# VH-VL binders against Proteasome subunit beta type-11 (Psmb11), part 9

Target 1, 253 residues: Proteasome subunit beta type-11 (Psmb11), of Mus musculus (Mouse) (q8bg41)
Amino acid sequence: TTTLAFRFRHGVIAAADTRSSCGSYVACPASRKVIPVHQRLLGTTSGTSADCATWYRVLRRELRLRELREGQLPSVAGTAKLLAAMMSCYRGLDLCVATALCGWDHSGPALFYVYSDGTCLQGDIFSVGSGSPYAYGVLDRGYHYDMTIQEAYTLARCAVAHATHRDAYSGGSVDLFHVRESGWEYVSRSDACVLYRELQKARSLEQELEAKACGIYPEPATPQGARECKELFVEQEEVTPEDCAIIMKTETM

## First folded at step 1 (VH-VL)

Design na10 (framework fv_nisevokitug)
Fold by ESMFold2-Fast, scan of step 1:
Structure na10 (fold): chain C 253 residues (1-253), chain A 123 residues (1-123), chain B 108 residues (1-108)
Amino acid sequence: as target 1 above (253 residues)
Amino acid sequence: QVQLVQSGAEVKKPGSSVKVSCKASGGTFSSYAISWVRQAPGQGLEWMGGIIPIFGTANYAQKFQGRVTITADESTSTAYMELSSLRSEDTAVYYCARDRGYDYLWGSEFDYWGQGTLVTVSS
Amino acid sequence: SYELTQPPSVSVAPGQTARITCGANNIGSKSVHWYQQKAGQAPVLVVSDDSDRPSGIPERISGSNSGNTATLTISRVEAGDEADYYCQVWDSSSDHYVFGTGTKVTVL
């Protein structure tokens, strides 16, 4: 699996490969690893996409309830904290273990990484999955906050395509999404192998530089520039064990 | 701001086909599933099927499998429902409705509805 | 096949409370949505996810769902509440949307 997301002046980009793990000798349908939560919020998946999608359905319903109570949707930060609490209540081996939340709220574009142990990190760039070291190599070299929309799309496609070429557990196509103030947009689905070959042909020297940046990249323990969500939520609403029970009450798994 | 506008009433002969359109405006067409629900005169609401435009994935009620085809054209933000082998029992108002679910999964509420299209099947 | 049973009709006087039930085995484990349909018009969502009220829907309309019965409650009924009401769920076993049989609310 290779998923990535980054925050920039014109929004948040989310991208993912489509390879599904259903056995080496079985044809698998393309996997959807980016799941919309609401008009201005996307979530990525890791583990089984079905488990993550179920959690996102429950999260969406809880967010609607809170919108009715407060007159507006919770911030992306508040939503990330809520998801972290939900995931920590269900620390099973077969559940979704890591995700990125990509959204736009009153503070502008926002990006959070959420892990099943309750870890919640705010950052500008996140990549998750077995291909993430290769994606980070490309992202770290090409990313800057003021990049154009087309530069962002190219960077995301390149990063996922390079990761799929190198990671045995990533492949298929590249799904690309863009979260703007107006909402999320599904930009494209492109064959990763075709993208990789096109990029090689179009920019052979640039491709060599990108390949070197991706060639060896140690698996980081924590993404560069990430800030732990606990520090961001010191004065925000706490999620209780009772809240977790209510959120997960109906038709989970 | 979101509006679903359907094509006009149709009169069809038994054994023919009818194709009803549903044009969406406001919001992101591809981010939502569009379902088709019919209502025979004096009867209740009956779900026929729907489509997730992003993937072209259609899901049909068992009763209508083999007779109904639901498609979407993202370039015109329009969903279509075609029902074949029409019978007098197919006389009904046909509605398109937006599934509010944003997650590419079925199962949410229908937050916006088209105005309805009356299809009359008579010989 | 999963079926949602509603009473065919409910008669109520202005200012009174109307209660419309939607019955099915273990419906409390599902999210129930409610629609109002006035004569000659398309349905309108009035309650989502058991008890959530969409923007623009009066506070006197509320919902609940537990066990084998979901209920739509209309308090201080007005003439404009006269309509057909439908409950709706998603049946995960068949991957289908299921509508209730419908209840005609008559305001006397």
Scores: ipSAE 0.000, ipTM 0.425, lowest interface PAE 11.8, mean pLDDT 79

Design nb02 (framework fv_nisevokitug)
Fold by ESMFold2-Fast, scan of step 1:
Structure nb02 (fold): chain C 253 residues (1-253), chain A 119 residues (1-119), chain B 108 residues (1-108)
Amino acid sequence: as target 1 above (253 residues)
Amino acid sequence: QVQLVQSGAEVKKPGSSVKVSCKASGGTFSDYAISWVRQAPGQGLEWMGGIIPIYGTANYAQKFQGRVTITADESTSTAYMELSSLRSEDTAVYYCASEYLGSYPFDYWGQGTLVTVSS
Amino acid sequence: SYELTQPPSVSVAPGQTARITCGANNIGSYSVHWYQQKAGQAPVLVVSYDSDRPSGIPERISGSNSGNTATLTISRVEAGDEADYYCQVWDSSTDHWVFGTGTKVTVL
């Protein structure tokens, strides 16, 4: 799996490969790894896709209840903290799920990383999954906040395509999403091999070992420049014992 | 609130194909996945497959793989189910049902479309 | 392929409690949903996520799920509860929805 997201002048980009396994080590070429949560919020999936999908289902329900009670949806930061608190119900279990929440709220574009141990970090770039070190190599060289929309799309596609070429557990196509103030948009699905070949053709110097230019990549759990949610979010949402019970049942699918 | 309205009943000959439509209203079509479920007379519910319109990708139950095609047209908020090589045992009521993306269960159901396969 | 087994029929007198089981290996690790289908009508969701009731569903209807058996319980049964009931799970290993075999509830 390779998923990535980054925040820039014109919003938040989310991208992912489409390879999955259908059990018994058989590969399925199409998998949904970017999941809409609501009109202005996307979530990426990594680890056990069933676990991620189940948590997003419970999260949607909780967000709807809070919208009815409070008259508006929580901020992206509040939602990330809520998801982290919900996943802390599984802190004692051997569940490995990492996700990026990509959204737009009253403060503008927002990006958070959430891990199944309850970790919640704000940042500008996150990549998750077995292909993430390779994606970071491309992202670190090409990213800047003031990039154009087309530059952002190209960077995201190249990073995922590069990762799929290097990572045996990533492949298929590249799904690309863009979160703007008006909401999220599904930009494209592109064949990863075709993208990688076009990337190679475009270069004036062929770099057969692109990895040698990337150096040592930051780990997803400790991204460079990331800030803990506690440093950004002063209000904490409480997850009830009933919420934990519901999550525990659904996540053991 | 989402409402699903299906096309009318059809009578088909063995070996032909049928295409049933399901038009969604009252919500953002792209936020939903649409599944097709059939029920033969006096029998239980059988999931045939589903589609997530924003991805354009469909997923099919093993029994129907190769005979069923599920598509969606976001411009008209309509999902379609086409079943080919019809046999008498395909006589059934066909339902479309929706779920909010990433969530289950089937919150909204169409009224059903009776497809009769006879000579 | 994962299969959900229900008893074909359950008979209950008005005012009594009906219990409909849905059996499968380790079904307690799945989220079970229940549908009620009256003659000539589309199914209606009556229980979601093992035990949640959608808006408008009476409190007499409840669900539970543990081990190898999920159960839909209808207390103080009324004539209007007479219907076919189906359990349902999402099988993440195959990315398929699976329906139970169905149970016809008759109110004597």
Scores: ipSAE 0.006, ipTM 0.460, lowest interface PAE 11.3, mean pLDDT 78

Design nb05 (framework fv_nisevokitug)
Fold by ESMFold2-Fast, scan of step 1:
Structure nb05 (fold): chain C 253 residues (1-253), chain A 121 residues (1-121), chain B 108 residues (1-108)
Amino acid sequence: as target 1 above (253 residues)
Amino acid sequence: QVQLVQSGAEVKKPGSSVKVSCKASGGTFSDYAISWVRQAPGQGLEWMGGIIPIYGTANYAQKFQGRVTITADESTSTAYMELSSLRSEDTAVYYCARDSLYGDEWYFDLWGQGTLVTVSS
Amino acid sequence: SYELTQPPSVSVAPGQTARITCGANNIGSYSVHWYQQKAGQAPVLVVSYDSDRPSGIPERISGSNSGNTATLTISRVEAGDEADYYCQVWDSSTDHWVFGTGTKVTVL
């Protein structure tokens, strides 16, 4: 699996490979690893897509209830804190889920990483999955906040395609999404091998630099520039015992 | 529990258009893609295209590209298939079917009852 | 364009075994699903992912897939098994669902 997301001047980009786990690595049905939560919010999946889908379904229900009560959806930061708190209610079940929430709210583009142990981090770049070291190599080289939309699309496609070329457990196609003020947009699905070959033909010596950048390194607990959600004093979305009860009821449906 | 309920049979003249609806009763489309499949009298199943309502993306079989439009209205949990420039060969039962967006469950687990569209002069 | 070929018809006596084939180049590398369609009814999933049986489907119905042929096997055939059967694959290269040509199973 390789998923990535990054925040830039024109929004948030989310991208993922489509390789699924099955007996045949070539002809398995494509996996959808970027899941819409609402019009201005996407989530990526790490772990099983089915487990992540369950959490996003519960999250959507809770966000809809809050919208009806309060007249507006919570901020992306508030939603990330809510998801982290909800997942921590199930910590004893050893659910291992990591996700990036990609959205646009009153403060503009926002990106958060959420882990099932209650970890919640705000940042500019996140990549998760077995291919993430290779994706980070490309992202660190090419990312800057002031990228054009086309530069951002190219960077995301390159990073996922590079990771699929290097990681035995990533492959298939590259799904690309863009979150703007108007909402998220599914930009494209591109075959990763075709994309990698076309990028090599177009970029000449930059292919050599990417090949040299694919060193294996431990995934950092806190990416450079990321801040813990508890340091954000914008909105507090606390999970109550009643919220945990709602999650349990939803699981039995 | 969840059912896909389709609109009623239609009789159309050649050159006209038809729009068939498919509504999720007792559930929603939020976790599903919706496909349209047709079956001419005494013939096999033919995939026309599908839509992922939450993505807003539709995908069409090459044979129908340019004549078919698949849309969805998430607020009413209803998907639509519109086929234009109808010919006698378009006489068929049209089915909607769902598949999951999540995990590896890509197969049609639930089908609508079918809508007969007859194209005759 | 990828095409799944099935025999038009299979005739079988009650209690015997019916085998319905679905042929295509390298179909063993695809995940094959099978649908049963009775006269005047919508199709029903009977086998998913080559050999998985959905809840409520009898153990008499099984699937296999290797090389250039996927097979749906119905053992100890009953009158209620008379139907049209369709195989199906997802072609990830084109994002297209592909159905087989269909097989009419007649229980004599």
Scores: ipSAE 0.005, ipTM 0.448, lowest interface PAE 12.0, mean pLDDT 78

Design nb08 (framework fv_nisevokitug)
Fold by ESMFold2-Fast, scan of step 1:
Formats: sequence, C-alpha cells, structure tokens
Structure nb08 (fold): chain C 253 residues (1-253), chain A 122 residues (1-122), chain B 108 residues (1-108)
Amino acid sequence: as target 1 above (253 residues)
Amino acid sequence: QVQLVQSGAEVKKPGSSVKVSCKASGGTFSDYAISWVRQAPGQGLEWMGGIIPIYGTANYAQKFQGRVTITADESTSTAYMELSSLRSEDTAVYYCARGGEYDLLTGYFDYWGQGTLVTVSS
Amino acid sequence: SYELTQPPSVSVAPGQTARITCGANNIGSYSVHWYQQKAGQAPVLVVSYDSDRPSGIPERISGSNSGNTATLTISRVEAGDEADYYCQVWDSSTDHWVFGTGTKVTVL
C-alpha cells in the first residue's frame, strides 16, 4: 500500500496505489484507497478496507446529525477529532487503521492524520503504507506550499509511481484526487508503470540538456517497457503470512 | 470481443444540444476510461474529454469546458457525450473510444465506436 | 497547449518505405501512440508506447521516438496501408490528450 496527501495553496491532494490482496493464491481486483466522506472531505484507507469503510459510514451519519443540530458541517479539524474519538472507543478490539482526512473548510485547505489509538495530527504532508518511505523521499524533495496545480499533480503521481516501483506490496495504478473549495475532484487513474517510465524519460532528457550545455554526452537510459513492468508486478513473490507480519510491523501496525 | 456501439446520426439547429450514446459490450465497462473524440469533415482528430465510469467524474479539453458533459451509466454499460450551444463548426463525426486494459485515463485507445455524424445546419 | 505537427501528406510506391513524422518540443519525453484511419472507418491503434506493436499489426509497421521527433515507419508498403495516420500523446501538465495534425499516406 502507498497513500499520500499534502496541503498546498490551491487545496489538498490525495493519491494512492490500487493494489490489493484477498489471499496468497487469489487474484484481487483494483482497490479504492481514497473514499469520499462528503463534498469537501476525502479520507484515505490503511489497514483493512472493511474497517475503514465502517468508520466512514458512521462518520458520515454523525456529521449529518451535527449539521442538522448546528446548521453547518463541522470543520475538518472537528471531524478529525470526532473520528479519533470514535476509533479510540474500539481500541480494545485490536482495530489498527491509519487514515488521512483531506478537506476544505472555512479556514481553507486542511489535512489531518488519524490513527486507531486516538492520535490526531495536523500537517502539510502525510504518507501511509509499506511504500511510504519511498513516497516521502519524492515528496520531501519536491514539495512547497506555493506549487501550481499541475506541479502538485505531477509530484503526487511521481511519488506514488516511485513507491510502487520500489515497494513489492504497492502497484497497479495511481488514483489522484484534488480537494478544492468547490469540492473534491477525481483527477485521474494512471498506470504506475507508464508513469514511472515517463518520469524516467523526463529525467533523462533533463540530464541530456545539462550535459549538452557542458559539451559532455549523457549515457543513454532506456526505461522499462509497459509489458516488462507488467511482468515485474505479476512475477513478484507471493506474500506469505510471515511476510505480511513483517510488513505490518514496518507500517507500525 | 469488446465492442462500442454508438447512437445514430443527428441533424441539429444552431443553439441546440446533442447527446450521443456509446454502449459497451464484451468487457468490464466500469474499470475502463471512455473518451470522446471528434473529427470535422476533412479534418483531424480532436479529443473532447473522458470519464472513468467507476468514479463518475470527467476530464474535459479546455476548448469544450462549459459546453460538453460526459456521463456514464454503469447499469447499462453506456457512456454519453452531450454538447450544448451547437454552432456550424460543431458539424463532425463523434467517436467514443476505450482507454487501456488497466482502467487508465492515460492509456492508448484500444477500441473505438463506429462514429456518429452530427450535422449542425439552419 | 502542446501541439504535434505532422506532414499533411506522404506519397510512396508499393514495396517502398513510408516514414511519417510527429514533431514537438521534447516529444522524446512523452509516450507516443499511432492510429491508422481508413476512409469511412474509425481509427485503429497500430503502435503504442513509442514502439510496441498491438497483436495483429504486421511487423512492417514500427515506431521510434527521440528528441523532437517521433516516427512511424511502414516498410514494404502495400495498397492496404493507404490511410490517414495520427500520432497521440497524453500531456500530463494539462491532463489532456493531444492528437497530431494527421498525415495522408497515398500509395501510388
């Protein structure tokens, strides 16, 4: 799994890979890891999709009740605190899930990380899942608050694509969402292998331009083809119960 | 196996709207991007926009922003393109096309509909 | 917006090689797809991702892409290759598909 979200001048970006597993020897459909909560709020999923879906259903109901009582939806901060409180009520059931809430409220774009132990953190950048160290590498180097919308889209796609290339448990496509004042938008679903190849081509061209300015020839770099990348995903080792335990530990679950 | 079948030719007056349908068969409709591409007589191909039915939101080319609406009905495996405020320059063959095998908006167009001629005349 | 320029027409004799170019600044950093459109018909994908050939497309048809020019090459041209050819890229900076201006290939 690789999910990420970041806050910037023009809103909040949320992105995620689509890989899932329902069993060691069973093919699984593409997974939706970014879930709409209401018009101006998205949540990411981590841990089990069923647990996260349950929390979001309960959250939507509570937000609707609050809107009826108070005449408006709670802020993103209020919603994050509510979700944290709800999740902490089930601490004894060993439910382990991490989520990011991506929204727009009266104060503008807002981003919160919520963990099943009741932790609730405000921030500008969050990445969750086994691929998150690789995504953070890209995000930390490329992020700045004043990014243009297109720069933000490119950064998010590159971070998830890079993480899918390095993390055996991430893959498939990259889902990209943008939360604006007008609401959330589904921007695109893009094949992670295709994005990675395009990123490599762009980097190679940039290096060529730099080398030509100095009169030095760059070494040619041929990116992996779409068919080769598909084979890499298919040929990845089946996940054993022991491998899953290691991954869960790495994600602090 | 996969086939896209479009609705029949239309003749419209300037200022009216047209809605073209594209019914998919033979594959998983919801997971694949459906794009709309038009071609004026004797001219080249022009992308108008696309949708991934499973998410229900669409991307539009800036030239058509505000005039085009692309929708999908997963229950009938049918995508629609509605173009409003028609002018004579909108006379064209309109194609629907399916994106790549892995529900990619950015994937090549592997299957195309037969095309729908829309004529805008007084 | 990003624009892909193709020659309007290419004339070629049977058995010779036709080369259709698709020009744009730094097109080598994009993945280029090629479509063939015969009169009265919908386009058909003939090359994907610069050089990949879909199943059923003859080996006579090949693609390349570097620098400012992508090229579709049709070797040992046959009468059935007479068609309009279009290049295509996804411009991730604007989230738009861009088609080339099109090239009419005439087999003399």
Scores: ipSAE 0.000, ipTM 0.480, lowest interface PAE 12.3, mean pLDDT 78

Design nb09 (framework fv_nisevokitug)
Fold by ESMFold2-Fast, scan of step 1:
Structure nb09 (fold): chain C 253 residues (1-253), chain A 123 residues (1-123), chain B 108 residues (1-108)
Amino acid sequence: as target 1 above (253 residues)
Amino acid sequence: QVQLVQSGAEVKKPGSSVKVSCKASGGTFSDYAISWVRQAPGQGLEWMGGIIPIYGTANYAQKFQGRVTITADESTSTAYMELSSLRSEDTAVYYCARESGYTFLDSGPMDVWGQGTLVTVSS
Amino acid sequence: SYELTQPPSVSVAPGQTARITCGANNIGSYSVHWYQQKAGQAPVLVVSYDSDRPSGIPERISGSNSGNTATLTISRVEAGDEADYYCQVWDSSTDHWVFGTGTKVTVL
């Protein structure tokens, strides 16, 4: 798996490979790893698609209820905190799910990383999955906040294509999404092998990436400038056993 | 496993619009991208656009941008292609097709096709 | 504006080999898919990803792709192979599917 997302002047980009891992001698359908939550919010998936889809279904329901009650959707930060709290209720059940929430709210483009242990981080760049070290290599070199829309699309496609070429567990196509003020849009699906070969034809870009790839450098666990969700919330709240029971009931038939 | 069944032939006047349906059976509709491809009499295949039903958004070929709308209804496992401002040149067989490669490295070729819908535009 | 050029027609006798070319600049860097369309019927995928055969497609049908030319080869041609054949690639620069111009194979 390789998923990535980054925040820039014109919104949030989300991109993912489509490889699905299944048993030998069985057809593996293309996997969709970016899931819309509402008009201005997307989520990426990792782990099993079924597990992530379940969480997003529950999340969408909760967000709709809150919109009806409060007259507006929660902020992206509020939504990330809610998802983290929901997932943390399943700690101790060997649940391993990581996701990025990509949205646009009253403050503009916003991006959060959420992990099943309750971790919640705000940042400008996140990549998840077995291919993420390779994707970060491309993203760290090419990213800047003021990039154009086309530069952002190219960077995202390059990063995922590079990761699929290097990571045995990533492949297929590259799905590209863009969250704007007007909402999210599905930009494209592109064959990863074709994209990688196109990148090889771009001599200057390929040379730059390969030269830097020869260097040995540690990948930071948290992207530069990212802040833990706990630091972003002025008000403190605790998830109670009753809250966990309610969350579980919304999921159970 | 998945079969695509399209709506019946239509005869339309210039300037009107047509909406063709494509119903999936025998599988999970929302797991696959659905493309629309047309073929004018005696001509080749021309891609119009596609949709991933679970996302609800569509991608269109430049030639049809502004005239074509592709939608999907997951509850009925049905994709739709609506073409507006019809001209005589729009007379063609319209196909829906599933995009699914089923390989660990690749995805995307159109492996399941609908039977086609003939749309005739005449005055 | 990536275009896939095919010969308009190919005529072959039963038992002979038909070769259908699909030409474009650096097509060898793309994954090429091939479709067979019989009169009055929907297209059928016969080769995917340059050379893979979908389940149920006979061994007589094969594909290759290198440089500027992809080729669909039908060996030991049978009357049932008479059809129009189309190549197809995903054009990543425009995010569009592109079909070839099509080749009519006639079995005499």
Scores: ipSAE 0.000, ipTM 0.425, lowest interface PAE 14.2, mean pLDDT 78

Design nb10 (framework fv_nisevokitug)
Fold by ESMFold2-Fast, scan of step 1:
Structure nb10 (fold): chain C 253 residues (1-253), chain A 124 residues (1-124), chain B 108 residues (1-108)
Amino acid sequence: as target 1 above (253 residues)
Amino acid sequence: QVQLVQSGAEVKKPGSSVKVSCKASGGTFSDYAISWVRQAPGQGLEWMGGIIPIYGTANYAQKFQGRVTITADESTSTAYMELSSLRSEDTAVYYCARGPSYYYESEGYLFDYWGQGTLVTVSS
Amino acid sequence: SYELTQPPSVSVAPGQTARITCGANNIGSYSVHWYQQKAGQAPVLVVSYDSDRPSGIPERISGSNSGNTATLTISRVEAGDEADYYCQVWDSSTDHWVFGTGTKVTVL
């Protein structure tokens, strides 16, 4: 699995490979690893897409209930905190281990990483899965906040394609999503091998013509932008054991 | 409110193909997964596949992989299921159903609205 | 492939309780949904996520799910409950919906 997301001037990008596993005599269906939560919020997945989708189904239901009670959807930050609290209540269950929430709210584009131990980090770039070290190699060199939409799409595709080439557990196609103020858009699905061959061809040409190629130009790292969600929500109410029990009645794990 | 209306009954010869339509009204068509489920006479329900119109991508049960194609036209709020290389065993009532996959749900329950069904008869 | 096994038929007298089982290894870790299908009609969702009732479904109908068995319970059975009943889960290992084998409920 290789999933990534990054925040930039024109929104949030999310991208993922589509590889899944099955028996040798069976065709493997393409896996969806980027899941819409609502019109301005996407989530990425790790492990099996169905495991993480189960969590997002529970999350969507809770967000709908809160919208009915309060008259508006929670912010991306509030949603990330809720998901972190839910995951924390289920420590020991082997459901979706790590996710990134990609959205747009009243404060603009927002990106959060949520881990199964309840950790929640706000940041500009995240990659998850067995291919993530390879994706980070491309992202760290090519990313900058002021990149154009086309540059962002190219960077995301290159990072996932590179990771699929290097990681035995990633492959298939690259799904690309863009979250804007108007909502999320499913931009494309592209064959990873084709993208990787085009990337190699572009890099060869770059050596002669100095044309820009995916990942060749060094860019600033984003660790300085990341921080713990608990630092943002120190006074906020946490999900109670009774809340966890209510959630569990609709999901048996 | 939400209603799924399917095309009429079809009689087909072995080896031909059939394309069944499912028109949705009263809801946000693109926000929901649409599945196709068949039922042979006197038999149980069998899931064939589904599509999420906003993605334009479909997934299929392995038994039907290579023979079934599911598509959606957002401009007409219509989903289609095309089954090729028809055999006598394909004689069944074919249903469309609105249901969230685990991937996206705006409102309600799994397979909460069903079409009326389309009888496809395959005979020589 | 993951299979949901139901008894072929259940017979019950009016006013009594019908119990329809859906068996599979570790089904308690899945969310089980139930559909009612009357002759010549499309199925109707009667229970979702193990125990939730959609609007319009009477309180006489309830669900439970634990271990290797999910159960649909219909209390104070009426003639109108006579139908075929199907359980359903999402099989995350194959990304497929799976229906049970179906149970015909006859009200004597």
Scores: ipSAE 0.000, ipTM 0.418, lowest interface PAE 11.3, mean pLDDT 77

Design za01 (framework fv_zagotenemab)
Fold by ESMFold2-Fast, scan of step 1:
Structure za01 (fold): chain C 253 residues (1-253), chain A 119 residues (1-119), chain B 112 residues (1-112)
Amino acid sequence: as target 1 above (253 residues)
Amino acid sequence: EVQLVQSGAEVKKPGESLKISCKGSGYSFTSYWIEWVRQMPGKGLEWMGEIYPGDSDTKYEKNFKGQVTISADKSISTAYLQWSSLKASDTAMYYCARWDYGEYAMDYWGQGTLVTVSS
Amino acid sequence: EIVLTQSPGTLSLSPGERATLSCRSSQSLLDSSGYNYLHWYQQKPGQAPRLLIYGASSRATGIPDRFSGSGSGTDFTLTISRLEPEDFAVYYCQQYGSSPYTFGGGTKVEIK
């Protein structure tokens, strides 16, 4: 799993791979690891998608009740504290759950990390899951608060694609979301293998600088990752090979 | 609140083309997969394929790949299922459904479009 | 392709009785988190299917508590504790553990 989120001038970005482990010898459907909580709030999942989806359903219900009682939705900070408190109340289940809450409230864009032990942290960048060290490598080099919307989308896609190439437990596609004042938007779903290969093929100075900023180089470091990427590409090829290339060129170029 | 409304029943002859529709309302149409499910007369449910309207990403069940085309127009919150040349064996009820990734299930269904293909 | 086998094909019961419906999967639908990728749908004559149970055991919004799901891995059961007249319908299980999403053949619950 690789999920990430970062706060910037134009909102909050959330992105995730779509790979899921659903048991030995079972091919998993594309897993959706970014879950809408309400119009201006998204949550990421990093433990199991099912466990986190359950917590978000409970959270959505509680937020709805509070909105009816108080006349407005709680702040993102208030919601993060509520989620942390709720998870700590169920310590008996001892589920290992980590999430990032990505939203927009009266104070503007807001991002919080919540862990099942009651931890609640405010920040500008969070990445969670087995691929997170690889995603952080890309994010730390490319991130700045004043980046453009296009730069933010490119950075998020690069970070997740890089993590999928390095992490055996991440893969599939890259889901990209943007939380604005008007609400969240599902920006794109891009094949991670195709995206990674496009970035690797950069050869001019500008393209090389771009690829290196994303932490992706022409020479792949992991042979196992390269094999998995080829297998994934063959599967995707049967459904929409040219459409995927067109979408990537429209969004990245 | 959430509704999926499908186009009306169709009676066609073999070899004719057809495009049926499924219009979503009461939710963010581009944020949910739309599933297409066929039910032949007196038979069970068969998943045909799906589309994510936000980027028009499609998946098909192997036996329907090349037989039908799934598309969507996000500007009018409408998904489509299309045949270039109908066969008598295409006679069936066709359902669209919204797939909710919070539940990982098809939580809302259209009323169905009956397609009858006869000579 | 994962194959789902439902049994019995037809179940003839009277209102007030308990109905027990089986669904067996050719492959395990259980993931490492303990979640089963198996759902149950109800279809009444002339109507679209309706979601009853998701994740093998969770009741969908608006579904009465007489409906319950159980089982794990490859063996799943839908139980209707006390049949009401409106419950006579065809019931389908569905897996989403892998694409293509497949349905069982259905179990028709009919009045004796």
Scores: ipSAE 0.000, ipTM 0.444, lowest interface PAE 13.1, mean pLDDT 78

